# Ledger of designs, part 30: VH-VL binders against LON peptidase N-terminal domain and RING finger protein 1 (LONRF1)

Target 1, 211 residues: LON peptidase N-terminal domain and RING finger protein 1 (LONRF1), of Homo sapiens (Human) (q17rb8r558to768)
Amino acid sequence: TAELSHLTKNVPIFVCTMAYPTVPCPLHVFEPRYRLMIRRSIQTGTKQFGMCVSDTQNSFADYGCMLQIRNVHFLPDGRSVVDTVGGKRFRVLKRGMKDGYCTADIEYLEDVKVENEDEIKNLRELHDLVYSQACSWFQNLRDRFRSQILQHFGSMPEREENLQAAPNGPAWCWWLLAVLPVDPRYQLSVLSMKSLKERLTKIQHILTYFS
Key: E = the ipSAE of ESMFold2; O = the ipSAE of ESMFold2 at other seeds; V2 = 0.75 times the mean of E and O plus 0.25 times the DockQ between their complexes.

## First folded at step 12 (VH-VL; framework fv_umesolerbart)

Design j_ko (from j0 with heavy chain N57S Y101S R106S; at its last look DockQ between E and O 0.03; V2 from the best seeds 0.00; counts 0 for: pae O 14.1 > 2, placed apart)
Fold by ESMFold2, look of step 12:
Structure j_ko (fold): chain C 211 residues (1-211), chain A 123 residues (1-123), chain B 107 residues (1-107)
Amino acid sequence: as target 1 above (211 residues)
Amino acid sequence: EVQLVESGGDLVQPGGSLRLSCAASGFTFSSYSMHWVRQAPGKGLEWVSFISSSGSSIYYADSVKGRFTISRDNAKKSLYLQMTSLRAEDTAVYYCAREGSVPGDSTEWFDPWGQGTLVTVSS
Amino acid sequence: EIVMTQSPATLSVSPGERATLSCRASQSVSSNLAWYQQKPGQAPRRLIYGASTRATGIPARFSGSGSGTEFTLTISSLQSEDFAIYYCQQYNYWPLTFGGGTKVEIK
């Protein structure tokens, strides 16, 4: 726990795709630089690395998600299948390089807790409305697409009793963002948000677009 | 109105210590990374130190590393700079600066700045 | 440490004329560059971030350009309030570093 809160300097960065808290991110790794990066992560015991999408201006995006290594499966041809799951979100403070792979100094992001009783009640109402909209969207998909989502991502996480218990908010929000065919700019915007209200509002707008 | 107000600047002897404070108001202090930047009389700007919004990441300029300590108290909405082993070249106006915030972009630029507090180190 | 070099040190310009300020980084800082204005006795004021993006409330006569190692601040039609010292600052690497400043004076 303390270990997780202190890994912020020279964090190894895998530059590939968008990752989200709580969402599995299986990887096929064949590039020597990333094989080295993952080996070091395992050998040092941290078993974590950052995931960021590429960015032509800055090499990789200013926001990302830590991936926690669950297993590594080495293949005879030199590839590795790395089973990961999303952890904490982060903002990139500075960029670096180590032995051919990117590194970053980072700041972890957590949602700002809403303390006002009336605001918490309004947040619950918004959450329940948007959750219902997400369920309707998913149930109205063609069977082929729904089956592909279930196979690749699993089922939508259940509603959580305490919306603010997890530092990143409800897991179903991140699952939904992972499965929706949404422009990366909007995905990065939501990843960077520290307000659950703003995240739910953005998700609602996205769902309205697909309705 | 977003405001940053520095205090604690004083005249001190070489080798002395001083603690600067910066009181923040008009924004959610705990959501922003903070910096100290200084300006020697008649000279340009020099970045001094950074602390992330949670306090989890801290950086210093080489000129002050080992002598200055940045800290923050998010409950009190306050930023601090503890200075020790002060030297004549530390004489400057010290500014508290809030880091910018633009989703999806790099943010280590400063807006707003405080009005500064003068630290003079002389015998 | 990234050295930021500004030129000229002093630029004498008539009101209504165009001012062009240069900033060079000792190595690439991508587009992670900001410009500040500082008037006597005041704190710096942010003008530009991301090399070319004007901050909220900054007049359109201020524009920034460049990427990598070469950057320019242009003031297209100088107003009386624009006579000040201008600093560039890179934020791609720690430590964050500023240029030495360009003083824009009335000719």
Scores: ipSAE 0.000, ipTM 0.563, lowest interface PAE 12.9, mean pLDDT 87
Fold by ESMFold2 at other seeds, look of step 12:
Structure j_ko (fold): chain C 211 residues (1-211), chain A 123 residues (1-123), chain B 107 residues (1-107)
Amino acid sequence: as target 1 above (211 residues)
Amino acid sequence: EVQLVESGGDLVQPGGSLRLSCAASGFTFSSYSMHWVRQAPGKGLEWVSFISSSGSSIYYADSVKGRFTISRDNAKKSLYLQMTSLRAEDTAVYYCAREGSVPGDSTEWFDPWGQGTLVTVSS
Amino acid sequence: EIVMTQSPATLSVSPGERATLSCRASQSVSSNLAWYQQKPGQAPRRLIYGASTRATGIPARFSGSGSGTEFTLTISSLQSEDFAIYYCQQYNYWPLTFGGGTKVEIK
């Protein structure tokens, strides 16, 4: 079970879209190779696989997010409907192939915690400011766009009392990055960040651009 | 407490239309696929329709294809069934059902079920 | 479409005795089978999924067995609240299908 939940070697990679920690990532799988990959994940009990966006130079990006399988429907026509949620972020170390789908050796990423009392205070001030800015942006969206976001992603997660308790930082940050209408490569750089301060600063810059 | 509450069942003439609603509470509605299942009076259970957690995948029983439309509103935690061109054989109690959630297993079993809403189609 | 056949249609059993309900699939459904209990005027209640896994809160007297095409629900010591109709349901293939039910009555 711990072994099955902490894969780092020959990890199956779905090359498709951007995934984020804690964010649902529903998938429609029709390609035989990916249907095989998902069935194997279930049969072996690992119940997870990596998600990476494509890359023109390397087939897929150097960073991604593990998806944890919640629910699978193997339809009679060969399609699968797969409900997943984002887990741990990772960096790709080596690339491979298995039976038509990509694999990778990976290294998991976690935020580096700030220990200094003054730095923690400054981080909370920045967090609260950017959170308020995000809420304002969301409330100022046109009704149609807000409704589409709520339908697909649900409500913005509540702010968390301990900003550094979760290994990936506050869930609302990832929710916001998932819903923001920006270039995925810009968001990919945030996926690789291990500093909550840098992530909040980048989010603030994005929100300012759309204001 | 997980709860599903159906509403909108009524007496309708053949060829008529009706919209059923299901209000969900006590769980993260947007994380679960949902189904409609019906039961004609004194008869067994018949699966009617499926909608995935995001609403992106929809499937119908052959008996209702082209006449029924399933939808959901995750913000309002609500599931809907729009019925048109109703026939006498559509007379049934209609149940809203949440799909199972055991990770990595086949999950098209139902827990919980709502209490049902009666649709009667007669002249 | 997978046809699920339940037998017997009606089972008369005395309280405290063992009841055995049968469910047969027209082709293999592996272990993708669930059992439900339904009392008059009520929604179905899930008892078993995965052919043999008892749902949380279901009394130990309920057990499921079988795989492939033949499945059994056993109630080891019938209680007064167990008199109801029982349905099996396969979820290996679309469309999802139910058996016709077995009514368990007081003998």
Scores: ipSAE 0.000, ipTM 0.504, lowest interface PAE 14.1, mean pLDDT 86
ESMFold2 (binder alone), look of step 12: mean pLDDT 91; pTM 0.927

Design j_t11f (from j0 with heavy chain T107F; at its last look DockQ between E and O 0.95; V2 from the best seeds 0.80)
Fold by ESMFold2 at other seeds, look of step 12:
Structure j_t11f (fold): chain C 211 residues (1-211), chain A 123 residues (1-123), chain B 107 residues (1-107)
Amino acid sequence: as target 1 above (211 residues)
Amino acid sequence: EVQLVESGGDLVQPGGSLRLSCAASGFTFSSYSMHWVRQAPGKGLEWVSFISSSGSNIYYADSVKGRFTISRDNAKKSLYLQMTSLRAEDTAVYYCAREGYVPGDRFEWFDPWGQGTLVTVSS
Amino acid sequence: EIVMTQSPATLSVSPGERATLSCRASQSVSSNLAWYQQKPGQAPRRLIYGASTRATGIPARFSGSGSGTEFTLTISSLQSEDFAIYYCQQYNYWPLTFGGGTKVEIK
């Protein structure tokens, strides 16, 4: 139900890696606390948990991404193989603990739509330029690296006709951030952005640096 | 121009009730978390309550828990504070405040503030 | 609850002089601290956030510093419009808390 899918209080948090909207995040789970957390998420019907990177000051970062559970396989060797995909981005309001795993109260983040016609035109121009730069970068990779990315992350999502249709902006932006080796503070900054223009500008800077 | 305009402040007897309103304009109200902050006459600032942008998370200061209810109507771009069981200690100017936004950092600071509305509790 | 202690309660300073305001937290709030200016009959105005970042439109004479438990607001050359009450506010923990204020007045 929609209410079960809008978890915002005492959200279970897996503290591990950076996750992005629309991007697959396969997990191998060994720790009893996280196996418990995931089992509870399935039993309650929410089939979601938050993913945050660690933070030295606060145990985990102030921003994260919900992971939607697609499949869970419990293996005899004690592993759980969890097939997930990134959903909504969030900021952390308040931290908690439950049975050894972290929890948080969260607020979901969505892009603010640009309404001015001149600004929409400028946004389209920037988008098309940066998308072209991303395509060029990807097509100029050596075949082995391109194949590894395709196998793990899938193909770069196609450009979208309405740049502002999705609440997280174009999916190709998140795909690109997932495959590029950027530092965690830069990743968190981009994850937390509600401006597509600002996100595209940061991506452009990253692509220029790697070219 | 971003604006917050409070209303509903009044003189009320102890044990009474009052509903404060805050009308927002000039920004996407549904994208921001909102707060109430109060200031007793001649005193400092006290945070009162928080409501997340969707309304799904709500926090209160201990001094008002169980007596005050914060709410919002995103379609009407309005924030509310329902106050009950009012006490003399609740006498204050009540400010509506928009929570900030900064990518990558925490932003539970306030900008802008409304002009405030005075609540006086006495008999 | 994090107690924020401001000192001094009143600071008498001549125009053109430097004012230094102190804010102490009862435990570390990292850099999650804001400063506000309030004039009589007015709402507070945000000056600084993140301990040291000036808000848009705030003159360069205002600067913030510190982290953890000790924070300072400096006004390097006081103007006539700067005589007001200044509050610090931490936002690392709920509930959000303010200091008691420092009144900056003409000496």
Scores: ipSAE 0.748, ipTM 0.885, lowest interface PAE 1.3, mean pLDDT 91
Fold by ESMFold2, look of step 12:
Structure j_t11f (fold): chain C 211 residues (1-211), chain A 123 residues (1-123), chain B 107 residues (1-107)
Amino acid sequence: as target 1 above (211 residues)
Amino acid sequence: EVQLVESGGDLVQPGGSLRLSCAASGFTFSSYSMHWVRQAPGKGLEWVSFISSSGSNIYYADSVKGRFTISRDNAKKSLYLQMTSLRAEDTAVYYCAREGYVPGDRFEWFDPWGQGTLVTVSS
Amino acid sequence: EIVMTQSPATLSVSPGERATLSCRASQSVSSNLAWYQQKPGQAPRRLIYGASTRATGIPARFSGSGSGTEFTLTISSLQSEDFAIYYCQQYNYWPLTFGGGTKVEIK
């Protein structure tokens, strides 16, 4: 039923790639286990499943992102194109299995708001600096690469007036992480952060490396 | 100044019931998972129960499953442990503990702990 | 359930000397291991997490090492405030479990 909006127990997990809040994650689904998993998600009305990257020690990572199903399109060759977008970030509490696919009990992650006036001022200053660095990086890319990013991911989201309005922080941060060629371990660390200051600082370090 | 203050420990008869409370301050309570940990007199530490930040996932030690109920009220910044069918082996100091946080890794360790509240089950 | 075994149960050490405490898990817990210090009449206090990462404010004389099933806590030069009971705790599997403790006493 479509009334269900949040899952936390025995959440179905697609083990594949890194997903981020607000970022589209189109999928080609051909494995029987994942076809079953997605069919169940649609039939129950939840229209969501978790996405985690693989992990050699634990089969899949301790952090992930929920994907909201927007549409499913069937191909003649038996594959399905599943149109999804990233939602809430989560940590894995306990792992399970169901009918060949992974499941997890999870806890959602949200940014912790800062309330101190001086801290808010410092956060705004850091944000504006890093946002400018990101824009400069993007504009300095070769035209071919910039065009590819625009085609596949769209434009960098506009800066937001209230930096702390969204539970996951500014959307442009996640867009940038999705397009940057960054190591998976580092990506997981940033995905799991509950401090916007810490996330901006890490993004700044990444951008400085590529400058 | 993160603080956890337990209350509600008392002397009760076997088979009795008791409710423990833990008042939290100095941090965003709704952002943290919480635990109860106990220590019998002269003995080591034993994990008792877990509740996720939203309250949606709850785990218990086998020794208390079916008898104890953990809950939280995020608006009141409070954690609770409802204990029923109490036994002599439940005699312990009960600690309220905040789960840790570190990005990228697991963090089911405890910081800070409250000072504890003593539960004695004796006839 | 993962059994955590600490040894020795009691360790007698003179001030200024090195103390080495052992913790063994019945199955691999990777690096998901924490150490706590507890003084009489007080709540435990976290020293180490992730097997080897010192918590903020913990003196450099405390160090943790190990992975998998075998872990150590080392106090390189014992101070008067370090005489206490030390517990290890694994957080790789539910339920979370503690070792039985090692009491560090003045010799």
Scores: ipSAE 0.767, ipTM 0.892, lowest interface PAE 1.2, mean pLDDT 92
ESMFold2 (binder alone), look of step 12: mean pLDDT 92; pTM 0.940

Design j_t11h (from j0 with heavy chain T107H; at its last look DockQ between E and O 0.83; V2 from the best seeds 0.81)
Fold by ESMFold2, look of step 12:
Structure j_t11h (fold): chain C 211 residues (1-211), chain A 123 residues (1-123), chain B 107 residues (1-107)
Amino acid sequence: as target 1 above (211 residues)
Amino acid sequence: EVQLVESGGDLVQPGGSLRLSCAASGFTFSSYSMHWVRQAPGKGLEWVSFISSSGSNIYYADSVKGRFTISRDNAKKSLYLQMTSLRAEDTAVYYCAREGYVPGDRHEWFDPWGQGTLVTVSS
Amino acid sequence: EIVMTQSPATLSVSPGERATLSCRASQSVSSNLAWYQQKPGQAPRRLIYGASTRATGIPARFSGSGSGTEFTLTISSLQSEDFAIYYCQQYNYWPLTFGGGTKVEIK
């Protein structure tokens, strides 16, 4: 399972929406090409595929996120209900095509860990400030919007004790990016960042813009 | 200070083999994709090979495919190029090059470059 | 594979004057183009990436422009250290390819 979860060559790509690490991405699949792609991922045991947003100059964006298949329900009418959750982020190296769906060679992205104790302290201070700002934003939403977010994405993940434990950084950052109404260009930039400090700084600017 | 230092260049006969090494320092080596680029004496630059940060994806120029093998050891912060079946046209200075990083963009440009190591293939 | 054509092959320019170097791609490479400077016996140095973004530490007299298939490197007021060979490189497609170079020398 672990071996297959690290595939990097000719990775099947679903071209649809932005996905983020740890964030659920439920799908209703009706196109024959994507039904085939998902069937193959189950049959081969990989149980994952890449998700990228479309791009006008290329067929899909240069960055994306792997989706891990949790459940698939095939309907009699040919549609599928696919429960997925975001996994590893990736950079597209080379594009391809297989049986009508896109593929890519990819490079997985991970945060670079900060080891200097003073820098870790500064990172913690920035994190706590931005997390507090995010909590305030969410609590001040109108009830209708908050309910829609909770239904589709679940609650905001709890603050993590070790900010650098996960390769993608704190889960709450990705949850917040998923629910905020920002442009795809901004989303792709943040998705591609290998620095938690960069990500927190960008999130802070977004939250200030909406305040 | 970010540095790349190549070694292993030598004079060899056609059909011979060499292994080039590149020692990296001053940056998180495991987080960068790496390249080899060569320059024949008095000539322009030619991209040779690419290896992704984890080593999971590898690309070669057609001129070296099947004869050269790129590899890396992230624990030792080292990049390698194993060359076999060497030909006269492989004579060049070989540069180790670090790929760029620009969030949201493509960045298959090179900074820094090593100082290069000379490979001469001659009878 | 994308052929990168640089012109002129040699450019003779007096110090303090403007140099204009051209780079043409055989098909669109969007803005995925870099420029390098190389002096004798040295490794190349990155000047420009993304067609027009100056790398950190590169003097303001260097500027890049263009997109698609036509690109230009301009040196607005040549200094003594600017006499070198300049290469363009596309990174939109594999394999990565360089132009043949433009040698900028003293007139």
Scores: ipSAE 0.797, ipTM 0.897, lowest interface PAE 1.0, mean pLDDT 92
Fold by ESMFold2 at other seeds, look of step 12:
Structure j_t11h (fold): chain C 211 residues (1-211), chain A 123 residues (1-123), chain B 107 residues (1-107)
Amino acid sequence: as target 1 above (211 residues)
Amino acid sequence: EVQLVESGGDLVQPGGSLRLSCAASGFTFSSYSMHWVRQAPGKGLEWVSFISSSGSNIYYADSVKGRFTISRDNAKKSLYLQMTSLRAEDTAVYYCAREGYVPGDRHEWFDPWGQGTLVTVSS
Amino acid sequence: EIVMTQSPATLSVSPGERATLSCRASQSVSSNLAWYQQKPGQAPRRLIYGASTRATGIPARFSGSGSGTEFTLTISSLQSEDFAIYYCQQYNYWPLTFGGGTKVEIK
């Protein structure tokens, strides 16, 4: 359909911050171009747009995350408060522009499932180890920092029984990446990974650095 | 291991049609974007076409746009190139190529390549 | 369309010596440049990506350098199996484009 073609071709891109699957991303929108972009997303029924961080050489990074519009509140001064949550991750194929805002042709990213029985066992062991490290890190934070995280991001998502069920992998991984102060290049690298093993390994390295 | 095997190359007359196939094995085909690249006899390499992993985005070289159609069947792990209105200039070995994967970077380079299939356009 | 120019067209080198191959882009392609080796009757083989990253399994004698418009492939100690045609390819812009190739042959 045309709606499906729009979701991968000439996708509107909000150039601002890093977004992650399942993570809320509330936005204040005041620029006319982005108000137009969001209006169009609602009118077409797609209720989605891409989020990418800016890039010095290009207009925006080669990877991003779709934001799903949950609510839009229009303020008397003309600004909008847009309530979104992260959806599918994507790779930018080709950049464009429409009426002052960026667009892209994109390719969605999904984790490749591990089918080998020994590899599944190793993946579960790695997952449980890194999850335990994440929990320990969060519990060992000073109360001030833990409270700030809870206020802005909410609690860590519960561990999932089937760690390969979701196309983006476990939600707690994305929550953790959203709250950790990681280097932007690390953020983009992890966002783009199609292997849960790679993602867990990188998260483990990050947690070890903060220990 | 990872393999790409092309087939369907043949001798055809100008204006004719031909369909190339590429069978993939040893990797998760549906997770990779795919390309066709050609090489005229004794000449260099020319990129021909791209199809994204889901098939939703497709690009062509200007030299073949409107005449060639790339497609894929992820269930059959197969890539196709339907060629029509063939010209003498289309004579080449046609390679099926898998696009790379590098987290965080662009990766529109090719590994592996198939062995190639020869298309000859002459009367 | 980005034109990729390789020089020299042919490079005659003795085994054990250093070979240096040049690739120039008509406009900046950042570091989005790959190198391939092709032997007669064979498909190309990827050597280098990201201008300077040697692919897994590629011998350490192969190295790539450069960014923007100027790129170099160096073979530090040429082996008998290295006599082939080498192509550069940019992947910064569509359409993807290759250089014309450099044939490395025995002097």
Scores: ipSAE 0.804, ipTM 0.903, lowest interface PAE 1.0, mean pLDDT 92
ESMFold2 (binder alone), look of step 12: mean pLDDT 95; pTM 0.961

Design j_y5w (from j0 with heavy chain Y101W; at its last look DockQ between E and O 0.97; V2 from the best seeds 0.79)
Fold by ESMFold2 at other seeds, look of step 12:
Structure j_y5w (fold): chain C 211 residues (1-211), chain A 123 residues (1-123), chain B 107 residues (1-107)
Amino acid sequence: as target 1 above (211 residues)
Amino acid sequence: EVQLVESGGDLVQPGGSLRLSCAASGFTFSSYSMHWVRQAPGKGLEWVSFISSSGSNIYYADSVKGRFTISRDNAKKSLYLQMTSLRAEDTAVYYCAREGWVPGDRTEWFDPWGQGTLVTVSS
Amino acid sequence: EIVMTQSPATLSVSPGERATLSCRASQSVSSNLAWYQQKPGQAPRRLIYGASTRATGIPARFSGSGSGTEFTLTISSLQSEDFAIYYCQQYNYWPLTFGGGTKVEIK
């Protein structure tokens, strides 16, 4: 139900990799603690858990993304193949532990909408410019790299007519960040951004670096 | 201009109750976590309570847990503190504080603060 | 609970000179430390967050440094409006805690 899909307290955390909204995150789960965590999420009906990268100071990063379970297959040898997709982004409020896996109290992040008409116009212009730059970058990739991205991540999501309709902003931005080889420190910064303008600006800088 | 204005401070007897309000303006209230911080006369600052932007997570200082209830109404851009079982030690100026924001970092610093409202608990 | 210890309790400094304020945490708080200025009858004002990042509109004469357990606020070339009480606050752990304050007054 809606209540079960808005999990914010003692959220189970898989500490592994960077996840992004709308982006598939296939997992091969072998550790007993994470197998237990995933089975619990299915049994309770929530079918989701948080994904955070590790952190040297605090066990896991202060920002992450919920993963929604699409399919899971339990193998006879005790491993699981888990098909997930990124959902809502979050910040970590308080860390905990349960039966060997990490948990967190979290606060979901949504973009702050721009309401000023001149700022909306500038945002649309920036979006269109950066989107064109992303398309050009993708089209100019060597055929093998482009094919590998299409196989693993699928096509770049279509541009959206209303840039601010989705709470996380345009899906193509997250797709692009997932396929680009970005420094982990920048990954967390971009994941945490509540400004579409700031996110587009960072994407533009990254794309310029690869040109 | 970003503003926080507290109200509801009063003189109350020990064991009494009081409800504080904080009116927010000049920013998107629903996007920020909020806090109460208090300062006893002539003394330092003490964090009292936290409520996340959606209201989904709430924390209290041990000194007030079970006696105080924080809440918010995002439609009215208002933060509240319901105080019960008041003690002399609760005498303080109570500040409403907005939690900060900066991408990628922890954000539990305060900017701005309200002007405060005085609660006096005395016989 | 993380105890924040500020020293000295009172610092007497001549205008135009340097003030150095100390803040110590009972355990590491990384760089998750803020500094506030409070004048009599007023609400606190944020000066520094992240141990060393000046808030917008704060003059460059305010600087913060340190990480882990030991932190310093430095006010270079003290101005007349800088005589106030200064508080440090950690935000690495719940509950959030403040130091006891350092009063900076005219020598």
Scores: ipSAE 0.736, ipTM 0.883, lowest interface PAE 1.3, mean pLDDT 91
Fold by ESMFold2, look of step 12:
Structure j_y5w (fold): chain C 211 residues (1-211), chain A 123 residues (1-123), chain B 107 residues (1-107)
Amino acid sequence: as target 1 above (211 residues)
Amino acid sequence: EVQLVESGGDLVQPGGSLRLSCAASGFTFSSYSMHWVRQAPGKGLEWVSFISSSGSNIYYADSVKGRFTISRDNAKKSLYLQMTSLRAEDTAVYYCAREGWVPGDRTEWFDPWGQGTLVTVSS
Amino acid sequence: EIVMTQSPATLSVSPGERATLSCRASQSVSSNLAWYQQKPGQAPRRLIYGASTRATGIPARFSGSGSGTEFTLTISSLQSEDFAIYYCQQYNYWPLTFGGGTKVEIK
């Protein structure tokens, strides 16, 4: 019926991979529990579920990203092809279970806006520097890798005039994290950050490592 | 400087009601989860309740569930605890506590604490 | 509910000596453990979080260690201001729970 934007209690959790705000996350669903979970989200009109990576101590990580269902193709053989895109980031408060799939109570994360004019200027300078470094890294990739990224993820999003307008910060940051071959622990750390300055600094560190 | 100031502690009879308030300053209140923690005279610390930063999730200790209601007003930078059906064992200093924040980790530790407000329940 | 057991209940120590406080959880709480100091008439003060990470402004003489079910707070050279009650607190499971406290007093 209608999309809901603020699920926070007993949220269905798909335990699989890293998802990021604004980044497509195509899924091939074979397991009956997740097929059920996805059908329920469509039937109730929420068209959303959380995505978390697995965790050795707690079944899934303490941080994740909501996925918005754009389209679902139920195949005759029982498989589902699910077209999703990342939405809001969240932290896990409390874990649960329903009909074989995980659930969680969650709290959404938003960036804390910088209000001081000097700090805003410094943030923009850092942003523009790191964005340029990201573009250079992408241009210096071998043609095969660059083509694979473009085919799967699309082009890097354009820089945004207002860096702090979106609750999750600039989309290009998330695109870059999705395409970089980075250890999952660094990915989770960046996903959880509420400071754009910290996120840009970490991205810069990662780019320097791969230069 | 981050500050939490509790108020509303009083002497009440068993079965009575009382509302505690906590005024927050020096930080972005709406960005933090908040807790109430109590300490009976001469005793240890007991966690009482939790409310998430948006107010969307609320948890209570079993000892107070159904009798206490936590709430917050982010516009007024205030946390509340409505207590009803008070019992002698609810006698304690009640602390307002801000939950911590560290990227990537669990955050349910407390810093800062308020100075507390005394609730006494006696006949 | 996770029961946190602190020992000893009281620790008598001379100034300048080492104090070692123990905290045991009834189930594994990973590294999700905090330590607090409380002086008479005051609110608790956070010393350690994540089992071993000192809070900002806490002197280096305070150190935490442990994981799972067994945790230790060590004060390497006690100062006069360190005589207080110390509490551990787990935050791996709801409800959040505290140990019963260890009073560190002058010998």
Scores: ipSAE 0.715, ipTM 0.871, lowest interface PAE 1.5, mean pLDDT 91
ESMFold2 (binder alone), look of step 12: mean pLDDT 94; pTM 0.957

